# VHH binders against Protein LURP-one-related 7, part 14

Target 1, 182 residues: Protein LURP-one-related 7, of Arabidopsis thaliana (Mouse-ear cress) (q8gwl2)
Amino acid sequence: MADSETPYHPDPEDLRRIPVDLFASKKLPGLSSGDLGFADSSEHLVFILRKSSSSLKSLLDSSGVPLFSISRLHNGVWELHKGDVEKRKDLVLTVKRTSKRFSKTESEVSFAGESSENLVIKGVPFQKSCTIYSQDSIVAQTSLMYKLRQIYVGRSKFRLTIFPGSIDHSLVVAMVAIFLQG
Key: E = the ipSAE of ESMFold2; O = the ipSAE of OpenDDE; V2 = 0.75 times the mean of E and O plus 0.25 times the DockQ between their complexes.

## First folded at step 8 (VHH; framework vhh_7sr4_2)

Design n03 (at its last look DockQ between E and O 0.40; V2 from the best seeds 0.00; counts 0 for: pae E 7.1 > 2)
Fold by ESMFold2, look of step 8:
Structure n03 (fold): chain B 182 residues (1-182), chain A 120 residues (1-120)
Amino acid sequence: as target 1 above (182 residues)
Amino acid sequence: EVKLVESGGGLVQPGGSLRLSCAASGFTFSYYAMGWYRQTPGKQRDLVADITRGGRTKYGDSVKGRFTISRDNTKNTVYLQMNSLKPEDTAVYYCAADYRYFGSDEYDYWGQGTQVTVSS
């Protein structure tokens, strides 16, 4: 029988996708003040990140329904739980910073349950630089946005490229949100 | 507001067929796993079938080969085709939605249920 109970068993739909770009901005239509929106290449909202505090955030679907709550423990570890910040359900994963040398930061993602597979995030949070690795493969990475005839104003805009693989896009977005805030 | 509305229940003869539908609204349907559960009076809800957001299906032992779950993400609807119905299939059938990634039996949202009665 497959390990369908592990945190990131591949969904058949995800296995057939090509790489997808999400475009992060605080100035997308339909956002409340302080929200960070992730839009697809057609400019439709896909996810919304809403801050409750510096240590408590929600990841929402495009309709504003909570998918995950994101909380920082006093020891600096971040937890991702299913559900809303007010009614948190199962723990999904944790993120712990494993090194910081000058501006370069590394963090490790540990999934809840019996999985022993971990992810590594490396980058420079201040520069919105983030790459997520599964072993030797890249799961996702951010890049600065620059277009031929457009200059983006503000420091909260970036592109997130998610490669085909075993990890759901909502989890990738949550990991990026955690890393860039730390 | 999240809303799940079941339809298609009723009275049917043994060996007959019914098709249940569950119309969903108020959430991003394609992000959720969907399921059908049933409950007889005085018992816990039992899994009938579920379907992941990507289309993988699982069935309860007593309905395997007779029931088929499917979904249409463009219509925000999940279906249960019930063939070769038996008196033991008599129950209230509930639609459920879950943003599930890891071994949890808890479902986020439930419908109000539709009665299926199989009798001669």
Scores: ipSAE 0.037, ipTM 0.528, lowest interface PAE 7.1, mean pLDDT 81
Fold by OpenDDE, look of step 8:
Structure n03 (fold): chain B 182 residues (1-182), chain A 120 residues (1-120)
Amino acid sequence: as target 1 above (182 residues)
Amino acid sequence: EVKLVESGGGLVQPGGSLRLSCAASGFTFSYYAMGWYRQTPGKQRDLVADITRGGRTKYGDSVKGRFTISRDNTKNTVYLQMNSLKPEDTAVYYCAADYRYFGSDEYDYWGQGTQVTVSS
C-alpha cells in the first residue's frame, strides 16, 4: 500500500516560491506492476499513472483513486477528462502535437471551460525531456535521472520539476504523461 | 472504497453550538478539498463552507462569522464548528470531498448526511 501518511499539498493556489520535484519510476514502494509512479523527494508515492492501452491511461492519486482519464482521439489529439476511464466526466484539457522535427516535438495544450490559458510543451519524448511553457514562464520541466557511473539509464525514470504557478500538479503530471508517451 | 461519515449532528437550542465531524477514508485526503453542504426538504443543497487542500476557506453568506471549517489531515477529518445557531440553520448537513482543480463544478464524493435541528 502506498504510504499516504506524509501530507502532500498540491494546492494550485499555493503561493510556494520554490520548485517541487517529483520522481517518476516504475519501481516504487506500493506501486503495482506496470504502473508508473510519481514520488516526492522522500519516495512517497504522490500519483500513479496506469496504462490501459496505448491510447488510454488513468491518473490516480496515491491511494489508487482515479482522478483523470487520458485518451487519444483518432486524429491524434489527446484529451484529459475528469474521472475514471469508465466514467469520463468533463473535459479538462486537450493536447495537440503541432510540430515534430526529428526527435523534437512541440505540442499545444488547451484548457476547457473558462480558462483561456494556453500552454506549449517542447522537448524530446524519447529522452523523457520536456518543458511546459506558459507564455514567457516555465511551468514544469522533465529530465532523465542520471547517476554517476551509470552506463545504462533507465528510460522509465525521470525527474519532474514543477515551478511555482497556478496549475494543479496533477494536470502537470498528466500533460507530461501525454507528451512523453509518444 | 471511498467513504465520508458525518457525525456531531443533533438537537440544539437557538444560540447554541455544535461541532460536526466528517471522517474520510478510501482516498488520499490531503489531496482533496473538503466541504460542508446543507439541505432542507424541498430545497436545493447549499454550500455552507469549504476548505482547500492548503487550508483556504470559503463560507456561505448566511453562516459567515458563525461557522468555522477546519481540517486535520493526520486524522483524515474535516470539521464544522457551528456557533450562534439559528432555527434557519436546521437542515441535513453533508460532507463532500473534491479533487479541486480549476473549473470543478461537482464534488466527487458525498457523505450520507447528519441532521441538525435548531429549536427552542
Scores: ipSAE 0.506, ipTM 0.779, lowest interface PAE 1.1, mean pLDDT 88
ESMFold2 (binder alone), look of step 8: mean pLDDT 82; pTM 0.831

Design n04 (from g03 with L31I S53K L102Y; at its last look DockQ between E and O 0.39; V2 from the best seeds 0.00; counts 0 for: pae O 11.1 > 2, SAP .68 > .668)
Fold by ESMFold2, look of step 8:
Structure n04 (fold): chain B 182 residues (1-182), chain A 119 residues (1-119)
Amino acid sequence: as target 1 above (182 residues)
Amino acid sequence: EVKLVESGGGLVQPGGSLRLSCAASGFTFSIYAMGWYRQTPGKQRDLVADITKGGRTKYGDSVKGRFTISRDNTKNTVYLQMNSLKPEDTAVYYCAADYRFYGSEYDYWGQGTQVTVSS
């Protein structure tokens, strides 16, 4: 038997850590063509986002092993399942767009199973702007990266800052990936 | 290819000790939960011990105080130190790995190593 853990049963190591930055890019050492990589400050891959179709993506570990499948059910409704797109396992969470006004989007995250709290995601997907809230606290936030000269600015690059807390980093990355799909 | 390879099993007298190792490859070891399970013929696999990516441990009641699970993320290896062994500990011991998050079953299993406690 295996025990399951929820976002509200914190790993002690996560609670003790300082904020962690991940850098998203399509051009990283060891990254396959077409994938979006999330790397640490030394460009070591931590997570890989791989598109399978217009409505289906996989979040992989740095070795390419599937962690989650991301599927779009309807406009503004997404599901995250554990496992590969071909062998989806447990439903982990759903993301539903609750507001889209002007350039701003708001979505709500509902965890499968017993949870006393939903998360809210706010931002502007087109600009890679995304902030994840647990009540009034920030769980994670993206920021745009611009090169000094700006003549070579890739909008597919951004920084993701994950604040210390109880939510697993792979779930944060998955939520960001879902939200930024628009 | 995900691989889990157990070693360190064998024959030991009651009261003796063994240390099992499980070498892992083909996945990002440091973000997975790891576990040891055991199975006697004709029975289901039982949890012996598991350890989260952050080092939290859980033990089966029959082994608490005698067995210790640990992991070394730099060597992609999980260990089971077994002390004060009893004939009831005789079983095949399996290493398991899971990105444990929703759901109860481990995704990946080793081939097992035999531990026999007999005089």
Scores: ipSAE 0.131, ipTM 0.589, lowest interface PAE 6.0, mean pLDDT 82
Fold by OpenDDE, look of step 8:
Structure n04 (fold): chain B 182 residues (1-182), chain A 119 residues (1-119)
Amino acid sequence: as target 1 above (182 residues)
Amino acid sequence: EVKLVESGGGLVQPGGSLRLSCAASGFTFSIYAMGWYRQTPGKQRDLVADITKGGRTKYGDSVKGRFTISRDNTKNTVYLQMNSLKPEDTAVYYCAADYRFYGSEYDYWGQGTQVTVSS
């Protein structure tokens, strides 16, 4: 087992990385109907979000292997667990909505794992727009993809930018997925 | 899924050196930590060394100063330079990859490579 006895701190090397863009779409090569895919700039599928129900989802890798399960509790709190929905393992993090005002939503992320730090997600789920904050630093940001001369913007496509940092990209995707459900 | 393939094991005399390599393939996008464990028959698997994406390392007490772990993120490969080897270092060495969650086991393991230190 990896030693997680010490508090988690970002590695300096991560700050030297460039931002990573993922493009979310329901229309991607290799994607099954109903799934939401996340692809890189080369249109390679990286993650798949599969919906089982309104309160249960799975985050898969590009090969279709379950990475995490997403579930909603009765109290409205979202939980992310390692593994498949049917065989979920350890709790990874929770997402709790703390504020909702005029479609603007704020949620708090609490990690059960290595990091004791809380993240805050702010945005407008309806607009597929959110920003994940770690204190004063931006972890990730989403935005709708606008095309020139487009009158109507589809809500099924958005861009996720993950900024240099220590948070696992799959977790970022999971957090975004959770937040945008609200 | 992630696959881990170890290489570089073998027989070496006491005081000798070996360099282990572990190449990760598949979905390596989210691997936070890679490491080496070792196990002898009938004993618990113990941490030898691990390294994060950013290069933060941890070593088992018995190998500090003798072993060095390094990682090439571009190749998704982790290396273990083992110097001043001792008979006590004889074990099967396993490569591991993890998302680095507290209380969780490593998500992926290699098949292991035998290291034997003997005169």
Scores: ipSAE 0.006, ipTM 0.272, lowest interface PAE 11.1, mean pLDDT 84
ESMFold2 (binder alone), look of step 8: mean pLDDT 83; pTM 0.837

Design n05 (from g03 with G54S L102Y; at its last look DockQ between E and O 0.28; V2 from the best seeds 0.00; counts 0 for: pae E 7.4 > 2)
Fold by OpenDDE, look of step 8:
Structure n05 (fold): chain B 182 residues (1-182), chain A 119 residues (1-119)
Amino acid sequence: as target 1 above (182 residues)
Amino acid sequence: EVKLVESGGGLVQPGGSLRLSCAASGFTFSLYAMGWYRQTPGKQRDLVADITSSGRTKYGDSVKGRFTISRDNTKNTVYLQMNSLKPEDTAVYYCAADYRFYGSEYDYWGQGTQVTVSS
């Protein structure tokens, strides 16, 4: 029985924190071919998203340690589990699409144990644009990185801004990865 | 290899203070939730305090207001400041690293450090 402990209250210190930016790209130092990397503002690799199949991915830290496995069920629901794909552990959260209108998608995130709070993700996966909401608060936001004078924007590059809050950064990245699958 | 090494434990009188440190290596420290647990012989290991990667903290009921958990990502270290120590705080204190998910086992554990509160 997953100890349903009471959700954490935000620490006042969290309100003093500034947003954290991660930059996603397939072209980062230390990345293997086919991987998507997340780097900080100093271009240090922080996370690696490795694709095993269209319905199976792994989120790794920069040291190569498996953090989460991402899998899609037949019913279209995404699951995040702790650990590697081959040795996945406990279910952490699920992501379910609740609405799709044209290119705009809404998904609901349900946590398995840590929090009873649901998150909502809204955006356009094709544009690598999404916002994660906790009630009326923004948890994180993504956007494409446009360069001046470029008509064509590579879809493999986007910015992730994580706002101060209660959600672990790795989980935010995982949720974003799930949502942007389309 | 992942390592968690606790330090700062020892003998202290009631009402005294100790500061525990846990030095982490072998993984991206800043991405992990860190926690302190304690265990007495014959009893279950209990949460003392944890801190998420985002800096949010949680405390066991018995230590609220007395203990403070903090982390320094530049040093890959998590700290536990223990004030107003009581004899009932006597235990082996363990450092743990994981992603914050209640009900799951932590991925990594230290060997523990003994804290003894006695007059």
Scores: ipSAE 0.188, ipTM 0.600, lowest interface PAE 2.8, mean pLDDT 86
Fold by ESMFold2, look of step 8:
Structure n05 (fold): chain B 182 residues (1-182), chain A 119 residues (1-119)
Amino acid sequence: as target 1 above (182 residues)
Amino acid sequence: EVKLVESGGGLVQPGGSLRLSCAASGFTFSLYAMGWYRQTPGKQRDLVADITSSGRTKYGDSVKGRFTISRDNTKNTVYLQMNSLKPEDTAVYYCAADYRFYGSEYDYWGQGTQVTVSS
C-alpha cells in the first residue's frame, strides 16, 4: 500500500477509533503565555498552537517539538508545511476561503500529492464555530463549552470533537486553527 | 533537544545474533514512525526496517525473515533483533524518526552503532 512516497499516511489505529474530544484553552498547566493548548479528556496537553505573527503559526507536540508550520500567502491562501517555521519541509495541504456571506464562512482544503479528495470547512469564525466535512460526512466539529463549565474545572475556550476517519488528528487541529483565525 | 542514541552493536561471527536498541527523547515518541538504516563506506544509507506509530512494519529485501523491528512506547525505545547474521550485514546502523511518514526524508537521526560480522 504505497508507503514510502505518500505525503500523507494516516495511522491505521486512528482509523478504528471512536470519536475523541480535545479541549482548547489558553489556560492549561504547562502552557506558555500566548499559546493555545489542546488537551485530552485527562487534561494532558496533546498539541500546542504557537503564533509567531498574524501570518505565521506553529503546531507543536506536547513536548514543544514542531510538527507543522502554518503560513498565509499574499493571495490569502494558507499553507501547512511539515516542520518548523525556520525549517519548512514538504507542503501537506492548503486552505482557501471559497465563500463569506455575512458572518458565514466556507473554506476548501486541498491535500498535496496524489489525493483527489478535498475537505470543506464551514462555520462562523467569530463564534468559534467550525465543522469539517468530507463530502457528506463530518470529520470534526467545534462546540462551545458553556454547558460543560459545570463539570470541567478551569478556563476552556472550546471543544473539538474528531470523528473516526482517515484524517490525522494533528491535521484536523491545524485546519481548525487556520479557519478560526478569520 | 531531540536525541536518538543507538546501542548494542559489536563484533559477531556469521550466523550469530545481535539486538540493537535506540533510546529516544525530546519528542512525543508515540506520534513518530521509527526506522533502522545501515551504511557501508562509500555507499548510500539503505533501509533495514521501519515501524509505524501503530506497529506496522516494513523490511528491506535482504533482511526480511532474519531481522525484527519492534517498539516500546512506554520506554521510548525501538529495537532491531538481528538473527542469522552474514558478513554482508556489516555496516553502521542508524536509528531514525519520522513524523507519520510526512515527506521524503526522516526528521531525526542517531549517531550510529557499528555492527561487524566476520570470520
Scores: ipSAE 0.040, ipTM 0.520, lowest interface PAE 7.4, mean pLDDT 81
ESMFold2 (binder alone), look of step 8: mean pLDDT 83; pTM 0.835

Design n06 (from g03 with L102Y; at its last look DockQ between E and O 0.09; V2 from the best seeds 0.00; counts 0 for: pae E 6.6 > 2, placed apart)
Fold by OpenDDE, look of step 8:
Structure n06 (fold): chain B 182 residues (1-182), chain A 119 residues (1-119)
Amino acid sequence: as target 1 above (182 residues)
Amino acid sequence: EVKLVESGGGLVQPGGSLRLSCAASGFTFSLYAMGWYRQTPGKQRDLVADITSGGRTKYGDSVKGRFTISRDNTKNTVYLQMNSLKPEDTAVYYCAADYRFYGSEYDYWGQGTQVTVSS
């Protein structure tokens, strides 16, 4: 008979989750022309966003394996499906624009099969700036990367910060990708 | 090569506790959701607990308040603390990994570890 083990208490340090930063750029090592890459703080490629058309995209891992397909419906709603664009599997989530005022856009995220979390994305797609909200909590945030003494910052470079307690990082990246498409 | 190796299973008396561990290798652990499922002979595999890459957790109704899922990204390991075990908890417990939090099909599965709760 196995002795009853004492309850496991996670290391307090493990409970101190820190935000994760990803850096988006079209100029990253190992990235193909036309792709948008997401790299970690160590400059390792983590995700690749590949465009097939204005209404069809793929999110890939660093090895080029398709994770999700992103598609836009005629009604303007965006869908995220599992798998490749050629072999779409189950619907994961939808993103619907609910408001556009000037340059500011708001979108609602609905998860397939998950009834409990309503996410809202607010920001300015043109500025590559958005915030994902879960009720009163921030899930993730993007911002342009400015260098000292640079007047013009390329719109293809931005930082994504994912906060602790959030949903899967791949989904966060997918949602950001969808929102920033305008 | 992707590998999930479960450990910590065994025989325990009702009311006892066990801690399962799943050591992962062959993929970027920190980007994946991890889950524990259990299956009894002749029955479907059921969700015990999930944890996203961000740390959000979900539990099956029958284990809420008794089981706790956690992860250590520095060790590429997911844990399942099982307290107040009941005979009904007897099953093969499987570790699963997926880059998505959807709760249906996981990309990778372990071989499973037997948990038996009996007086």
Scores: ipSAE 0.023, ipTM 0.470, lowest interface PAE 4.1, mean pLDDT 85
Fold by ESMFold2, look of step 8:
Structure n06 (fold): chain B 182 residues (1-182), chain A 119 residues (1-119)
Amino acid sequence: as target 1 above (182 residues)
Amino acid sequence: EVKLVESGGGLVQPGGSLRLSCAASGFTFSLYAMGWYRQTPGKQRDLVADITSGGRTKYGDSVKGRFTISRDNTKNTVYLQMNSLKPEDTAVYYCAADYRFYGSEYDYWGQGTQVTVSS
């Protein structure tokens, strides 16, 4: 049952259940204080990111059930495991920063197991700028939500566009969370 | 709190039919794979059927062609239609849920419903 349903081989049917655009904000209906919510265009929560420390986060479903734990090793590599921080299960992927020049950052995603698919993340984390590539194709991209009359951009609000493809949306959200945290 | 509540079990004659339902709450149902398992006293739980979040199904060998799993994401419910029942189908039937099959076991289980097939 686990062999065909590993994270690097998602069921394409499952990708249609998650909105193409997700809107990240700390101020959404039903969020606990300190959480970052990812909502659809109707502001219904899809995922919740909960920080336990600078090196430890949980990705939750909209009901608060843990999906993945996100942890940084002492060498700076990030690991994504199924389950909560207290009950971590299979390793799903790792993210390693491969370049940083001024504010521009690049990272590489490696999936656990025999997958040959590596992803590259490029952007400027301070500006909530993040693009995920599979070779020359864009898997997902963030954009800022900005109004002309606002003096501030809003540090915890951005749009995440996930293009149709072979990557599970919950994994895309986890990768974005890792990259924007550094 | 994740909750799975089975219903529809009971006593039925050989050759008869039953429909089991499992009402789910406390999680985002549409993201989860659902399954039915059964257990005879003193034995391990056996897979009866499972269904992915996208609707793809798998069946245990002994129930192929007789049982049908389905789901309704608008009602947060998974069903098991059991036809041509045999005495060997007598067991406690459990509903289970797992996020996208990322593991070797289902993470969440119901309390079970008894199905008894006898004359």
Scores: ipSAE 0.084, ipTM 0.543, lowest interface PAE 6.6, mean pLDDT 81
ESMFold2 (binder alone), look of step 8: mean pLDDT 84; pTM 0.841

## First folded at step 9 (VHH)

Design p01 (from a19 with D55G S56E F102Y Y107T; framework vhh_8h63_2; at its last look DockQ between E and O 0.15; V2 from the best seeds 0.00; counts 0 for: pae E 8.0 > 2, placed apart)
Fold by OpenDDE, look of step 9:
Structure p01 (fold): chain B 182 residues (1-182), chain A 120 residues (1-120)
Amino acid sequence: as target 1 above (182 residues)
Amino acid sequence: ELQLVESGGGLVQAGGSLTVSCAASGFTFDEYAMGWSRQAPGKERELVAGITSGGETYYADTVKGRFTISRDNAKNTLYLQMNSLKPEDTAMYYCAAYEGDYLYSETDYWGQGTQVTVSG
């Protein structure tokens, strides 16, 4: 079972000041088999991504409480809903791929509700690499992790850097997950 | 057991062409993204080209327009057609299989490689 620690809530002040790094890995303490974890620099689990199917995933907090469900529509659009997969609630955002080029994949994020904020994600899912943009500002970025002594870049882990901003970290993780799954 | 066996490497003159192949076995080939990486002496291994299970392709800038990655799912075979070869393309070329879901990929599977040498 995932660590029962308190859900991760970043200090709003920190969100305004410094980037936050999360490290994604399937090999983290307290992480259940099959799950993908997002941990901080101290290997503290922050988020869990659980795969139910190729088109259905859940984003959980460190305690295993469902935050969001990720689902793919038949038209290829991805939706993020609040709540568990079994009890999906309000639509939060949609992600639509707008570029079909593998090397320059681009997706548009549209928030539901009163938010008029639109984001763009660009990158190469194959490389687990993407950047989320809000206009000309970077919201977040992913990169593969590797050791300097390695002869090749490993794909088992990647770093998510979330830059200062107002977007909830869980949403950032969700968007990254949606983008990188291909 | 997952196996990848590269072949087709050799010595070729600059400007020449070569096709390397990768025979895959021991896994559901059509569910995996595949790729070619290369490693030159004293350099890090670099991704040269990739192809998703859906057939979308990626190329490194250094090989764009010259190399073509393709796959034959019926034959469980990955190909890399290399045209207009340069001495800088000299490297051991490795075939790799990647889990289809990029998020959950834990490891890449590699073959033993095939040596490509381009003489100037």
Scores: ipSAE 0.327, ipTM 0.722, lowest interface PAE 0.9, mean pLDDT 87
Fold by ESMFold2, look of step 9:
Structure p01 (fold): chain B 182 residues (1-182), chain A 120 residues (1-120)
Amino acid sequence: as target 1 above (182 residues)
Amino acid sequence: ELQLVESGGGLVQAGGSLTVSCAASGFTFDEYAMGWSRQAPGKERELVAGITSGGETYYADTVKGRFTISRDNAKNTLYLQMNSLKPEDTAMYYCAAYEGDYLYSETDYWGQGTQVTVSG
């Protein structure tokens, strides 16, 4: 009578939400030479990052349709616009590098419009290491691809884990691309 | 016009030492991170050492403790001292300049390379 056993059960919706892994590589089925692909765990291509120059890149869907244009305004400041390169594309966000330390790089993400959201990205771009924070919560983070005790550490291969949340996965990938590429 | 010219490569016996240099011109050297990458036949180019404008360094695990990167901003020159060389260090070594002050995996600014060959 004094004891009640009603254990906490997470809502069924919470139990169904798990992190999503994307695997970045320049060698994936269906990927053109020179592009960086992001694939699911079954190696099905989800996004493609295509470099036009050190300051201009495109994020494409698996069919090669442009989702975002990534451009550098000046050193340490990048802009993300919707769609193909066009003057009328809406600005989505700006990423500004706020730390110049080689081993601990930081950037701040500012969304366009009336959004009060801002994100912080911390990591070491050279090692393909970054974590995206929304306040104290982790939105996404990269990790190195390990095989047999660090046999492989490549500049173009890594895992991206996107945690459950409201931020669109294509935006997460774009932010990672900006942070790791410059 | 940005220009990077490597020199100092050559043939060296295993266990030996070699220093390669990169002369830079046509940009504000002090504002760029610099790096040494290498490419062996049939392999992808890999960054083996990097250095920021402020002198912070990075080394690939395969060369840590054996290679030392340094820069002389007064002479616009980048150096890589390679000690305890192994046959697997045989490669074309390229100097690279990175826009901004951070090493990134992608840049368009490369030298022509200098060959390092390590024998037996």
Scores: ipSAE 0.023, ipTM 0.385, lowest interface PAE 8.0, mean pLDDT 79
ESMFold2 (binder alone), look of step 9: mean pLDDT 84; pTM 0.840

